# Designs tried in a protein design chat: VH-VL binders against Cytochrome b561 and DOMON domain-containing protein At2g04850. Part 18

Target 1, 131 residues: Cytochrome b561 and DOMON domain-containing protein At2g04850, of Arabidopsis thaliana (Mouse-ear cress) (q9sj74r43to173)
Amino acid sequence: QQASIAWTYHPHNATLDLCFFGTFISPSGWVGWGINPDSPAQMTGSRVLIAFPDPNSGQLILLPYVLDSSVKLQKGPLLSRPLDLVRLSSSSASLYGGKMATIRNGASVQIYASVKLSSNNTKIHHVWNRG
Short names: E, the ipSAE of ESMFold2; O, the ipSAE of OpenDDE; V2, 0.75 times the mean of E and O plus 0.25 times the DockQ between their complexes.

## First folded at step 4 (VH-VL)

Design w8 (from e2 with heavy chain Q100E S105D, light chain S31D; framework fv_enfortumab)
Fold by ESMFold2-Fast, scan of step 4:
Order: structure tokens, then sequence, then C-alpha cells
Structure w8 (fold): chain C 131 residues (1-131), chain A 121 residues (1-121), chain B 107 residues (1-107)
């Protein structure tokens, strides 16, 4: 209803292609989707894609992050609050190596990403949220 | 299965110190952020402090900032609250509470039974 | 800080009654609201999150509604074990804040 996901796993190169469909609460809000490629279903350690509008242009910005135990997103519009988000380190950047894109239509958003997995395990746990 | 057990409460004079502890069991403690919430006698609930799962992000209520220090030991599955410069208005039952780790929510899905702190006037 | 105001402070009710408790936020908090139940001498118990989502294991006679600034907790048919104090809590921004509580008493 508010969010859905489609994905295809390519065993030959251990790549996961995904498309996330989400809905913003407000025009200045954010939508986040993530996966923990190395762990059971849990928030900490997840690789997330956060989409939010640029305050100057209104165009969507897509940022990849790794959630660790020191980071928690604030509620409400992303543009109104500073975030203590940790950007991807060089060691985790390869997990999001590939094409990323967002397509917006009103309150809905489609996030496309290609993620390299270290494991050939297709038992995937993912998370999403919005604010 | 999930359990949080507080200890360390007691009677202390104004200006004194106490250290509260919370022992966690039945879940992967290192994966959850934790909070302290207090309740003065006959009064409602008041949020006191937050600590992230690794211990690197910490927040305090203005009423306790500079006097209280929250910390955790993930190897021992324990949460602590060091309370210094205690005041009469700090008299309360102190609960440790587990944060809902999904959806970035700040809801308290499990609570300990509380430990009583009394600051004599 | 976001102030949370609950009404009434207390309500007297009988088993089988429909009980309604209200909670008002001093600003728009969307649906970032939880409800807790506290029995005398015990810790609070998590009942409802995101204003209307029932926590697993909570009886279906409990329901929540509302968005923005006005929220309601309803107990459709009060049972003996439901006599308690109920608190709302906003999760929209720090500091996290609770309502003053509503005591549901035996009539």
Amino acid sequence: as target 1 above (131 residues)
Amino acid sequence: EVQLVESGGGLVQPGGSLRLSCAASGFTFSSYSMNWVRQAPGKGLEWVSYISSSGSTIYYADSVKGRFTISRDNAKNSLSLQMNSLRDEDTAVYYCARDEWELYDYYFDYWGQGTTVTVSS
Amino acid sequence: DIQMTQSPSSVSASVGDRVTITCRASQDISDWLAWYQQKPGKAPKFLIYAASSLQSGVPSRFSGSGSGTDFTLTISSLQPEDFATYYCQQAYSFPLTFGGGTKVEIK
C-alpha cells in the first residue's frame, strides 16, 4: 500500500537489482529503503538509500548510507533538521557500486539501485521508513 | 522472554550521587538503542536520556544535562545512568526502556520494573 | 518542546463500558504517537504505535485513531484487567514527551 519492492538477483556476478516504490508524507519529507547484506534482519549495519528534495531546486537527491548504532534519523521533514548520517566509507562503497536513480510522481517515488552482495545468499532482509 | 532489570536506587541527600544499572536479557542487546524514563511519585512519565546501540550517540533531557551520564556495556548486556548533583526534583522511579529499532521510531516496546531514587530535602 | 495534553484526567467506568481517552499535541506530529498502559506499582506496557497500530499480543478491544494534533484511545468493552492509567507519547521530535495520563477507575 505505502511501499513495495521488486528485485532480481544475478548469481553470475552476485548483483541484486532492485526497485523500491514508496510514498512521501509531505513534499519536503524523505523516504528511506535499505538492506543488510551480511546479517539477519536488523537495522544496524543496513545499507540504505535516502531520497529527499533539494531545498533550493526541489529535485530529488538520492544518498547512500550505512546505518550504524551511532545514527538515528530525526522525525519530520529532512530539510528542517541536521542529520548525523555517516556517509559510506570506502570499504562499503562497493556494495552500492552501480546505477542509482529516482523517479518521482507527486507523493510517490521509485528508487532504482544495483547492489553487489558478498554472499550468494538470496535470503534478503530489508527495511524502509519515511518522515 | 525479553527482560530489563534495574538496580542501584536508594535514598541520597541533595548534592549526592547514585549509579543506576539495567541488566538486559532475552534479546541481542547490542542491536537496540536504550532509554531512561522516570516517574515522580503520583506524577506522569518523563523521558530522561537516550543512547544508541553502540553508545556513540547520546541525548539528555534539559533537566538532567550536565549532571547525568548514560552509558552501556554491550559485552555485559548492561545499561547505566550515573546521577550526580542530585536534587529533590530527581526523586522518582527510574525505568530503563528498549527503543523500537525498526522504522527509526522512538517508542518504548519493553520496560524494566523500575528502581526508586529518593532525594531527601 | 511539544506538550501533550490528555483528557480526562480520570474516568469512572464499569466492566463492559466503552471508554474513550483523548490526547492533544501542541503542534502537528502526524502519526508519531504511542499509547501505554500502566497498572499500579508496575512499569508501563506498550499498547499502540503510529497512532493506530496495535502492538502484538494486545487485545483487539483496544484501538487508536487520529493524526496531526488530536488522538484517541478507545477500549470498546472494558474488562477488569483494563483498570489502569493510560499515557500517550509523541515520537516526532526530541525531547520525547508524554501526556499527563488518564486514570480509568472502577465505578
Scores: ipSAE 0.006, ipTM 0.527, lowest interface PAE 13.8, mean pLDDT 73

## First folded at step 5 (VH-VL; framework fv_polzastobart)

Design c21a (from c21 with heavy chain S107D; at its last look DockQ between E and O 0.04; V2 from the best seeds 0.00; counts 0 for: pae O 8.7 > 2, placed apart)
Fold by ESMFold2, look of step 5:
Structure c21a (fold): chain C 131 residues (1-131), chain A 122 residues (1-122), chain B 107 residues (1-107)
Amino acid sequence: as target 1 above (131 residues)
Amino acid sequence: QITLKESGPTLVKPTQTLTLTCTFSGFSLSDYGVGVSWIRQPPGKALEWLASIDWDDDKYNNPSLKSRLTVTKDTSKNQVVLTMTNMDPVDTATYYCARYITLYSGDYFDYWGQGTLVTVSS
Amino acid sequence: DIQMTQSPSSLSTSVGDRVTITCRASQSISTYLAWYQQKPGKAPKLLIYDASNLQSGVASRFSGSGSGTDFTFTISSLQPEDVATYFCQQSYDTPLTFGQGTKLEIK
């Protein structure tokens, strides 16, 4: 799956600024990026930000989740427990157009996050997916 | 300096296949976020987008022209080629190739060739 | 297909006048719109992209505004060299489509 990430670490306040670039598979799909501090390279237990179109308005929504085995990600409101990670300080998502189909498959999404790291947890494992 | 130039026949007969070559310089189709399109303008009429090909080798055709269009690129030669089958007198137009740049807010044609008039007549 | 309708089809006005041209899309296209100038016998030139952003090297008397379905192109003070046809173009979906043009003349 095509995706990229850019980041800047600020050691003076232990903050990681990052931008995840991904694309939708379908107009009603979702794109997610997150961190799994407990288990590298696994989605279950990850603290994720999910970008998806609002089923009523079609406007891009970015919501925080902690994924567990009962979560079924799909178009519409995500049925998952809210994000409880205190290290996330800000986040946003933008829908990017261009490449000849802004409303169809392949629409680009940018997810920006600013994560405050603690002195006890200075390593981050990234995960991402789309559906 | 970015330039594009169209080349190919200027007179074709009905039912023939038109092949046009866009040769460009000052950029490459290996550059992220760029592409080349073919756009035509019948005399005194509006512009009509025909086909595009981009840096990812993705191709886009105007569906109103059915399967008449083929667009290909040769990145090493800085060329994009349009093939249009079954030409008809209504296809008489100036044919442009243009570079577009992909932004978060759309694709926009920032550099154009001078155009080549193609006349379709028996 | 997204139809782009310009008005007026033509206009004639005096040097120094403010010129306004409108473009209406048949559906919402957000801000995914460009304006081009085409002088007689020449290829189009990009003036404005993303509805309101001035392309590099374009005079500041040109401006654009709007979102959704209604867009406006303005020349704040018409100059003799602005005699041209002006087109809008949507980049929201394929096929990419252009307005029919507005022919601008000086009295």
Scores: ipSAE 0.022, ipTM 0.568, lowest interface PAE 5.8, mean pLDDT 78
Fold by OpenDDE, look of step 5:
Structure c21a (fold): chain C 131 residues (1-131), chain A 122 residues (1-122), chain B 107 residues (1-107)
Amino acid sequence: as target 1 above (131 residues)
Amino acid sequence: QITLKESGPTLVKPTQTLTLTCTFSGFSLSDYGVGVSWIRQPPGKALEWLASIDWDDDKYNNPSLKSRLTVTKDTSKNQVVLTMTNMDPVDTATYYCARYITLYSGDYFDYWGQGTLVTVSS
Amino acid sequence: DIQMTQSPSSLSTSVGDRVTITCRASQSISTYLAWYQQKPGKAPKLLIYDASNLQSGVASRFSGSGSGTDFTFTISSLQPEDVATYFCQQSYDTPLTFGQGTKLEIK
């Protein structure tokens, strides 16, 4: 149930490799991790990667979302869209336990991301949540 | 309206320490993602990045000049101060302070001071 | 350090002409490249960021392209007010570095 993050920063190319470790709370739940450039410590405004089960296959899916104010106001369904964080170079997710692992309460998920930081930026404000 | 302005001595003797102050308005170094940098330009030459300081008081110096550079900020005064020790005639240049925002893209300088020419001469 | 090399160092063209300036990085900088315009006695002005994004308030005749190591700055139709020195700048890694500049004049 504990969330954690591991990262490695590569100064030579300003690349931040990170792995977010989270846990699902239900078979139909979601786990999200991202960066918020607009407002610290809030999901709203964040550019997030959300892991959730495919409704048809139950397989783990990872999609990008921009959580703008419309999300907070519930103006419409959350639709996946490319992140406007030019710095995200790659991302993936996996369940602990391998390919046979199933999403359930307590299931561990790992979200991997590679972010290219600006030349003198060693700080990002990341956010995470689950449901 | 965003403005920056450099102030300090325009004449420095060799081996002396240069202290420049950047006073800005229209933004704050308490603003998340904001930073201020110092860039210099010798007459008729290219630009050279010197140092940066951001909203979280992280400081970055050009490695070639690291031992000579110190950058600090006073958020309450909207000021950033650059000190450069052991000045030499080769350090004669127009010194600029400039704002950058690091959150959405690379570190680019969207607002600049007018620059102040610093001449190092005996 | 990442070296930025611009070409040409100087250029003289006519009003209305298409102007092309190139910038080459000593290593890949992805799209972390900006273009600045500097008029005599003035501070640089940001024109393009992230290789191809036009800065707000900048005329549409200015554009940028490229990724990796090779970048291009273009003025579609040169205007008299475009007389200036143009610089590229990489923000991929520290230290931040600039090209040597391209001095643009009108015949």
Scores: ipSAE 0.010, ipTM 0.646, lowest interface PAE 8.7, mean pLDDT 90
ESMFold2 (binder alone), look of step 5: mean pLDDT 92; pTM 0.943

Design c21b (from c21 with heavy chain D54Y, light chain L96Y; at its last look DockQ between E and O 0.04; V2 from the best seeds 0.00; counts 0 for: pae E 14.9 > 2, placed apart)
Fold by OpenDDE, look of step 5:
Structure c21b (fold): chain C 131 residues (1-131), chain A 122 residues (1-122), chain B 107 residues (1-107)
Amino acid sequence: as target 1 above (131 residues)
Amino acid sequence: QITLKESGPTLVKPTQTLTLTCTFSGFSLSDYGVGVSWIRQPPGKALEWLASIYWDDDKYNNPSLKSRLTVTKDTSKNQVVLTMTNMDPVDTATYYCARYITLYSGSYFDYWGQGTLVTVSS
Amino acid sequence: DIQMTQSPSSLSTSVGDRVTITCRASQSISTYLAWYQQKPGKAPKLLIYDASNLQSGVASRFSGSGSGTDFTFTISSLQPEDVATYFCQQSYDTPYTFGQGTKLEIK
């Protein structure tokens, strides 16, 4: 999987601006990026932004999710909710090619996020995946 | 082609520790949504889930056996190891490892090893 | 723990007959239910997942339905090779649990 991330940290206000670059693998697929406040390289416990096509319009949607053990156990539907433990000030997603671009295998997506970190923390564990 | 195979002792004495290894191919435990589970079946009885380990190293054990079970993985070797302490004759069963797929559309054990019969006897 | 109760425990039918097996969960499990076929001396084989989805490569005579607590497994026309024990399994919560099984034989 090819993915990249660019970021700028602003020490004066402890804000991290980032852009995650990912690629879809199907028209009904998803691409996710987030932060795990507890463990590196683990999806469980992560607070993620997931990009996927609107089932009605096909337009790109970006929603926040908290991935806990219930996700793996299928205890219920995955419901979008505000991210706790991660202070997300703003987020957005876009496809390469603009509004006319369509989600398909190979479609490139950018996920933008602005996160306010604690003043004494300059280390974060980020995660990403797709399906 | 996806395959799984259990290996380890087929005879264990009471109070001893059972160590089983699941070696698999055709998939990776680095793949999203993938887990490997251990399931046992006493002769002529129903299936019992023991433990699962997932791509992100998250682990779940059957609460009734939690204190006795440990599951670990070596992704580079495509192996998952189950240890079960303080074995008893009641633990005599065929032990299976199986791939457990966790997707938004559901979870299921889609590929199984052939199973290995473990007999606990003095 | 979520208990899975299958019925019947055993049945004997004729080739070509319609076979119906039921599975009941002690609590709602939505559609997180799978059906497995196990032949003597073999590992279980996944037939149905998510209550009604046919696993790839499985014959179309097999089907599943239901949601919540009551589920049904159906063989539209029983074939000789279908002699086996069938299990339901919930994946809604740990511990994952299986039904007691239904032993299916041909008269």
Scores: ipSAE 0.017, ipTM 0.669, lowest interface PAE 6.8, mean pLDDT 90
Fold by ESMFold2, look of step 5:
Structure c21b (fold): chain C 131 residues (1-131), chain A 122 residues (1-122), chain B 107 residues (1-107)
Amino acid sequence: as target 1 above (131 residues)
Amino acid sequence: QITLKESGPTLVKPTQTLTLTCTFSGFSLSDYGVGVSWIRQPPGKALEWLASIYWDDDKYNNPSLKSRLTVTKDTSKNQVVLTMTNMDPVDTATYYCARYITLYSGSYFDYWGQGTLVTVSS
Amino acid sequence: DIQMTQSPSSLSTSVGDRVTITCRASQSISTYLAWYQQKPGKAPKLLIYDASNLQSGVASRFSGSGSGTDFTFTISSLQPEDVATYFCQQSYDTPYTFGQGTKLEIK
């Protein structure tokens, strides 16, 4: 009950606009949301957006990943895989409290994304997690 | 090489408006994630954070003084300006500007100006 | 507002002695705490950030520890140049607040 999502789907161009609402559980933690085309209950293999503190500035950053056991949080673009079902067109994240807010237990975060879905898929299985 | 310097009047009468300028070098307020803050220290008392301004022009004021404080920047001149209205003798303090920097998990003031003593008297 | 209470308000001790200063927050601030040194007539200088991390160029005799509400600042062996007032500061939530300071003197 610590997460929610709001969305609008545009069938003519297969685009999903969404806002995911979550909370941090630690000051050095992360909050992630994404879509797993292979397994609805599993983060591995997902195309995800992860919000976490920049290790240099401490400010909230949001980066795209394709998750596997070797992925580390870093500033960098998502590397494409040709057979992925989801394409990210825009994204952002914000904390309640603006720039003076800090990442801490219970801090609220919003992740906004616009995602292109392929294969005329109208059913979406999503995943989220935090650490 | 990072330096900050405060300038402005040192004597102010009650009810007057104080304007202080922070001029800095060795960094730019156009740099992502960088801010400049104003902090004051009344004689013999604790430091008090007043206001902060960031590279994207976001501004934060101490709520106890919010209606009295205005902070602005001129990034091309490397300046931040504090305006404080309706000065009172209790506002007598040394006023500092400082750079805000965050690694992660919080913020701290890593470079400070030398400070300027502002006396409010009548 | 988060209140920061330092102890003691002043102390006087000898060169070579261990110095301990404490800071208590009125609510948990995790590790979002910094320690500053202020010499007479000078601006504060950052010594410790994030409760325990030594700022670059600061002598290794300075250290910090703690989490939550209780924090400790230590000088392992006092030197003559360490005569100053020391302040803690929380950066957990605005308004950022400072301790009242501890004035350190040599006997």
Scores: ipSAE 0.000, ipTM 0.536, lowest interface PAE 14.9, mean pLDDT 77
ESMFold2 (binder alone), look of step 5: mean pLDDT 91; pTM 0.926

## First folded at step 7 (VH-VL; framework fv_enfortumab)

Design k1 (from c14 with heavy chain S33Y, light chain N92D; at its last look DockQ between E and O 0.10; V2 from the best seeds 0.00; counts 0 for: pae E 6.2 > 2, placed apart)
Fold by OpenDDE, look of step 7:
Structure k1 (fold): chain C 131 residues (1-131), chain A 122 residues (1-122), chain B 107 residues (1-107)
Amino acid sequence: as target 1 above (131 residues)
Amino acid sequence: EVQLVESGGGLVQPGGSLRLSCAASGFTFRDYYMNWVRQAPGKGLEWVSYISSSGSYTYYADSVKGRFTISRDNAKNSLSLQMNSLRDEDTAVYYCARGFLEWSYEDYFDYWGQGTTVTVSS
Amino acid sequence: DIQMTQSPSSVSASVGDRVTITCRASQDISTWLAWYQQKPGKAPKFLIYAASSLESGVPSRFSGSGSGTDFTLTISSLQPEDFATYYCQQADSFPITFGGGTKVEIK
């Protein structure tokens, strides 16, 4: 399972710009990245951005979630529970190959996010997973 | 408009029990960490308990460990604090406070209720 | 446990004055600190985190500085509505702890 992350922190406005690189394992799969403020390396409790195919169009969708026991990390799109994140200033996802690319096993996805952190605080605990 | 309304305070004898409630509205309750913070008469603020969004993680001040239990019902937008074996030093205004910064490891309190008064006295 | 020590415990000031409140942590807490304002008979109100970050609705005259163990809240020009008690709070680790408070009162 290969994944990577690149980021730039801007001290002047305490903004963290990041790009998470993941790979789908199926056409109906999902890829997620986020931050867990309670327990590092655990998905439960995390604030995450999840990329998955649109059930109607098959196009890539990115939605923010809070992961808890009510959310099952399964193959296929998760039930939509968008989170209105106060500190998430922007987010987007793209597939390698552009807008016309289709999600398949091995498809590469980039998740972009801009998060406002506490000023001069660069401490975060991120998590990621796929299914 | 975010609102937190505490209830359940009252007069109780030492060794007694009391259950506080906090009714949340104006926001997606299940997405936020919640806390109880108390303030004894004429004193400063004391953090009491913390519960994560799902309720999977809880933390307590040493002064209340083993006696107090924090819980939440996300379907009812409700936070609770079960207080057992109450002591005189538990006398305080109890505030429910919403955790700040969904994407932060930091836990600040951006919204507070107006508090409910607990008086422990023989 | 991390102890938070505020100084002074009280300060008398006039409208227009520059007011500085200090908070010291018993150990390095990086920038995991917040400031609150509380008026008599009211619940505390969140002001800012440690390094001068302002939230919506908080006047720009409030600013925070510091990292590690020493932190400062500054009110650049005290206004009538600023007379209150201020608290610092560390969010580095549990248990969460508050400073003892600083009462800003009218001279």
Scores: ipSAE 0.026, ipTM 0.688, lowest interface PAE 3.9, mean pLDDT 87
Fold by ESMFold2, look of step 7:
Structure k1 (fold): chain C 131 residues (1-131), chain A 122 residues (1-122), chain B 107 residues (1-107)
Amino acid sequence: as target 1 above (131 residues)
Amino acid sequence: EVQLVESGGGLVQPGGSLRLSCAASGFTFRDYYMNWVRQAPGKGLEWVSYISSSGSYTYYADSVKGRFTISRDNAKNSLSLQMNSLRDEDTAVYYCARGFLEWSYEDYFDYWGQGTTVTVSS
Amino acid sequence: DIQMTQSPSSVSASVGDRVTITCRASQDISTWLAWYQQKPGKAPKFLIYAASSLESGVPSRFSGSGSGTDFTLTISSLQPEDFATYYCQQADSFPITFGGGTKVEIK
């Protein structure tokens, strides 16, 4: 299994806690997971979390992005904030093997996210990729 | 430069209808969530309605639900508000407002039009 | 619905004064709060998001703080161009709601 996801839904506060499991394919690569709350048939409007190595320190970092109509990343703030129908409350990423693990081909990464769902939202489409 | 230009306001009798339009330019309209916000004379701001970037999701304030319909045409870069069964309390300046294009912040309004005035008078 | 209560409703201050405006939410909204400035006859202008993050181009004399239910907008040294009404807005839950506004008048 190359990628998988585990989740728990909390109906009392309409939140979804999830963990996406993926792997890097190079030491300078990236692993991304996201959702498109508006249009599941296209990448435009997707909200993505991308894990990658800091080019200076090599440390794993996780940043949020919104894909625009050109399918280019837009810079996003580091702090978690709610979305329109699906709000990001918190996020983090870690490598299997703890803080001493390194990003390399085959390295496993976990991306954690907590999102708040709207009462009118009955379905969530998700997407992932790596490079 | 981002521009939002509202039109279609006017004087109307109670029970009447109006259709407001908002022409968008200077940005890629289809990437942004859009809203209508109104302000009665001498009063504060009241959110009216919201539409997602594709138009798949809409939300309304309780005061307008069932009477107003928000829509968008991404090919024409236009946002619309169909207002039916108008009441005296709907008298306001109506603003077209753009949602902030950053994850978690789409429910904040980073650009506003100058507004169009709707007057509902017996 | 989340009620947003602003205080004071108005304030009269001199150029250079420190002005503080408060916004109180009827329930915990974490940091999901924005501030807007509206000058007479004009549309609102986006100032602050996420309770404390300044929008691009907003002067550093503006600052926001708070979390949970109590929030503050501060103008550290009031300027003549700061004459306006200020609104808070919660972004935690639909329906989106605004505070009643605070009018800042320059003496």
Scores: ipSAE 0.021, ipTM 0.673, lowest interface PAE 6.2, mean pLDDT 82
ESMFold2 (binder alone), look of step 7: mean pLDDT 92; pTM 0.946

Design k2 (from c14 with heavy chain S33E F100R, light chain N92D; at its last look DockQ between E and O 0.10; V2 from the best seeds 0.00; counts 0 for: pae O 9.6 > 2, placed apart)
Fold by OpenDDE, look of step 7:
Structure k2 (fold): chain C 131 residues (1-131), chain A 122 residues (1-122), chain B 107 residues (1-107)
Amino acid sequence: as target 1 above (131 residues)
Amino acid sequence: EVQLVESGGGLVQPGGSLRLSCAASGFTFRDYEMNWVRQAPGKGLEWVSYISSSGSYTYYADSVKGRFTISRDNAKNSLSLQMNSLRDEDTAVYYCARGRLEWSYEDYFDYWGQGTTVTVSS
Amino acid sequence: DIQMTQSPSSVSASVGDRVTITCRASQDISTWLAWYQQKPGKAPKFLIYAASSLESGVPSRFSGSGSGTDFTLTISSLQPEDFATYYCQQADSFPITFGGGTKVEIK
């Protein structure tokens, strides 16, 4: 149940292609991956893509979130904060087993993202979590 | 061309309040993170506050936490800094500085306004 | 917090001189560093980021180098318009911090 990440950087267009591999711990759980330009190993300040089941259809949904300092303090469910996806050229998520696969404990998920970096920037701070 | 124009500076007594404004033009304002940086007379540069492109995320220097509030109106291409409980040490030229595009990772300030002067004195 | 230490605080030089300004970070900031130029009564101007990229309009005589904790700004041949104060700034993490500045003045 380890998380991992694979990436490919394209110098010609400064695009970073990422694939995060995570695992759900419950059918109603979530898996998130993102980057934090402000603090290398903290969720606060992160721009995150979170995968979770649609409450109505059960299908996998991927949405972007901004995690500010209030995230650590709130007791209720995490509320989505939309990102201005200026440098995020694409994103998607998939379950092992395909589009019709169901989320369960132990279900594997892949989160894909393509981010355009500034020239000569090769440093990215990753964050991830699940619940 | 990118332009940032600060306003709202002036003379205020200790404990007073002041609201600075920065008018942005020449670029897609909503796509950029914005910052305030100040410079006391004869001193160096001090970062004051940061706000994300959407305005949902903010950071403050310890020296101003709890006293200053940064905000933005993307529809009006404006950035603001509400300064309360002002102190003598807050005396400085305050610059509006454009930061990175959201999802970029270069936190430098590529464009600066000409600054507005805040003087705190009894 | 990350402390940025610039050296020297001031340097006297002549037109045509090679000028070197150093900036040291209290911890490894990789290449997350920017340099600025400021002239009296004016706002700072962005010069170089990550020791490899120049802002449009910045003369080629300006160059940056370094990674980790030690960084250098070099003016290969000082011109009259280059007399100013220069600042480094770390872009690694909040709070954002600047160096103390280096004043390049006429000898």
Scores: ipSAE 0.008, ipTM 0.638, lowest interface PAE 9.6, mean pLDDT 88
Fold by ESMFold2, look of step 7:
Structure k2 (fold): chain C 131 residues (1-131), chain A 122 residues (1-122), chain B 107 residues (1-107)
Amino acid sequence: as target 1 above (131 residues)
Amino acid sequence: EVQLVESGGGLVQPGGSLRLSCAASGFTFRDYEMNWVRQAPGKGLEWVSYISSSGSYTYYADSVKGRFTISRDNAKNSLSLQMNSLRDEDTAVYYCARGRLEWSYEDYFDYWGQGTTVTVSS
Amino acid sequence: DIQMTQSPSSVSASVGDRVTITCRASQDISTWLAWYQQKPGKAPKFLIYAASSLESGVPSRFSGSGSGTDFTLTISSLQPEDFATYYCQQADSFPITFGGGTKVEIK
C-alpha cells in the first residue's frame, strides 16, 4: 500500500498522535492528509497538512490549511496561504531515503502530527490526497 | 468587507413563532460555521445555536432545544433561526455570529451582525 | 456545562490606568478562551482568541493570559474608547458559554 496511517490516542490530555505514510507522484507534486468535519466525500472544509517542495529551495515543507472553495490544488506548488492552527500541537514531515532523498515520482513521505481534540467533535473523517 | 445583516425580529405573544434570517456577504459563506447568540435587555451574552459549514451538524442550548431550528442555505448565503413556542425569557437581541476559521474547530466569533430584536410579551 | 465566572462585575478607572479582568472556568479548558468588548447598543467586538492571541487590528495595550481555569485580560493603559463591557467565552465544548461580563466605567 502506498498510503497508510498509524495513530495513538492519549486520553489524559485528549491528544491524537499520528503518522501518515504516502508517496509523491511528481517532483513538483504534493501529498496531503487531514480531517473533514462533515464527510469524507469532499475536500472543501477539510483541515489538512500538505507536504510539498518549497518553491525557492526545493526542500520538503509541511504547512497546515483549512481548505475552502478558493484553494486550488494543482500540479505545481500551493499558492494559497496557510491559516493558523490553534490545536495542532506539533507536526513534521520527512522523506524516506536519508540525506539523498528528493521529491520525485515514488518518493515516500511521512507526515507526523499531534492534534488536541475537543469534546465537541465526536466524529472525525480522515482524508488524504496527492497531486 | 464582511457583513452580517439580521432580520425578522419583532413583537410576538407567548407561544408564537418567528423566523430570523442573516444575510452574509464579503466572504465565502459556505466555508464558515455559523452561530446565533442572544442578549436579553441589560444582560450578558448567551449562545443559542451552531451549524457546521455544510449544515450537517447542529447544536443547541438546552433552553431552546426542541423549539428552535438553525438552518443555512449556502447557495443564498443565508443563515436562519426558526423560533417556535416562544417564551418571555426568549426576549433578546439576536446576533448572527461567524466562527473564526480554526484548524481544531474551536469556535470563536470573529464577526457579528448588528442584531435583530425579539420581544415576547403579552 | 462549563460555567464562566468573571471578576470584578465592574471596575471604575481613569484614563491611563492598568485594568485587569479575570475569568475562571469551572473545568480545565486549556487555552480555548476568547475575549470580547461590547459598547452599549453595539454588537460585541472580538479582541483575543486562544487566551492570548490578539486579533488583527486590536491595539497592543490589550493582552490576554492564562490556561486551564484561570484567565486574565489586561489593558495596560486605559484609553477613552476602552470604557465598555468585556466578556470572556470558552470554546472548549458545547454549550458555548460566556462570562457574566465586566463593566469598565469612568472614575
Scores: ipSAE 0.015, ipTM 0.639, lowest interface PAE 6.8, mean pLDDT 80
ESMFold2 (binder alone), look of step 7: mean pLDDT 94; pTM 0.955

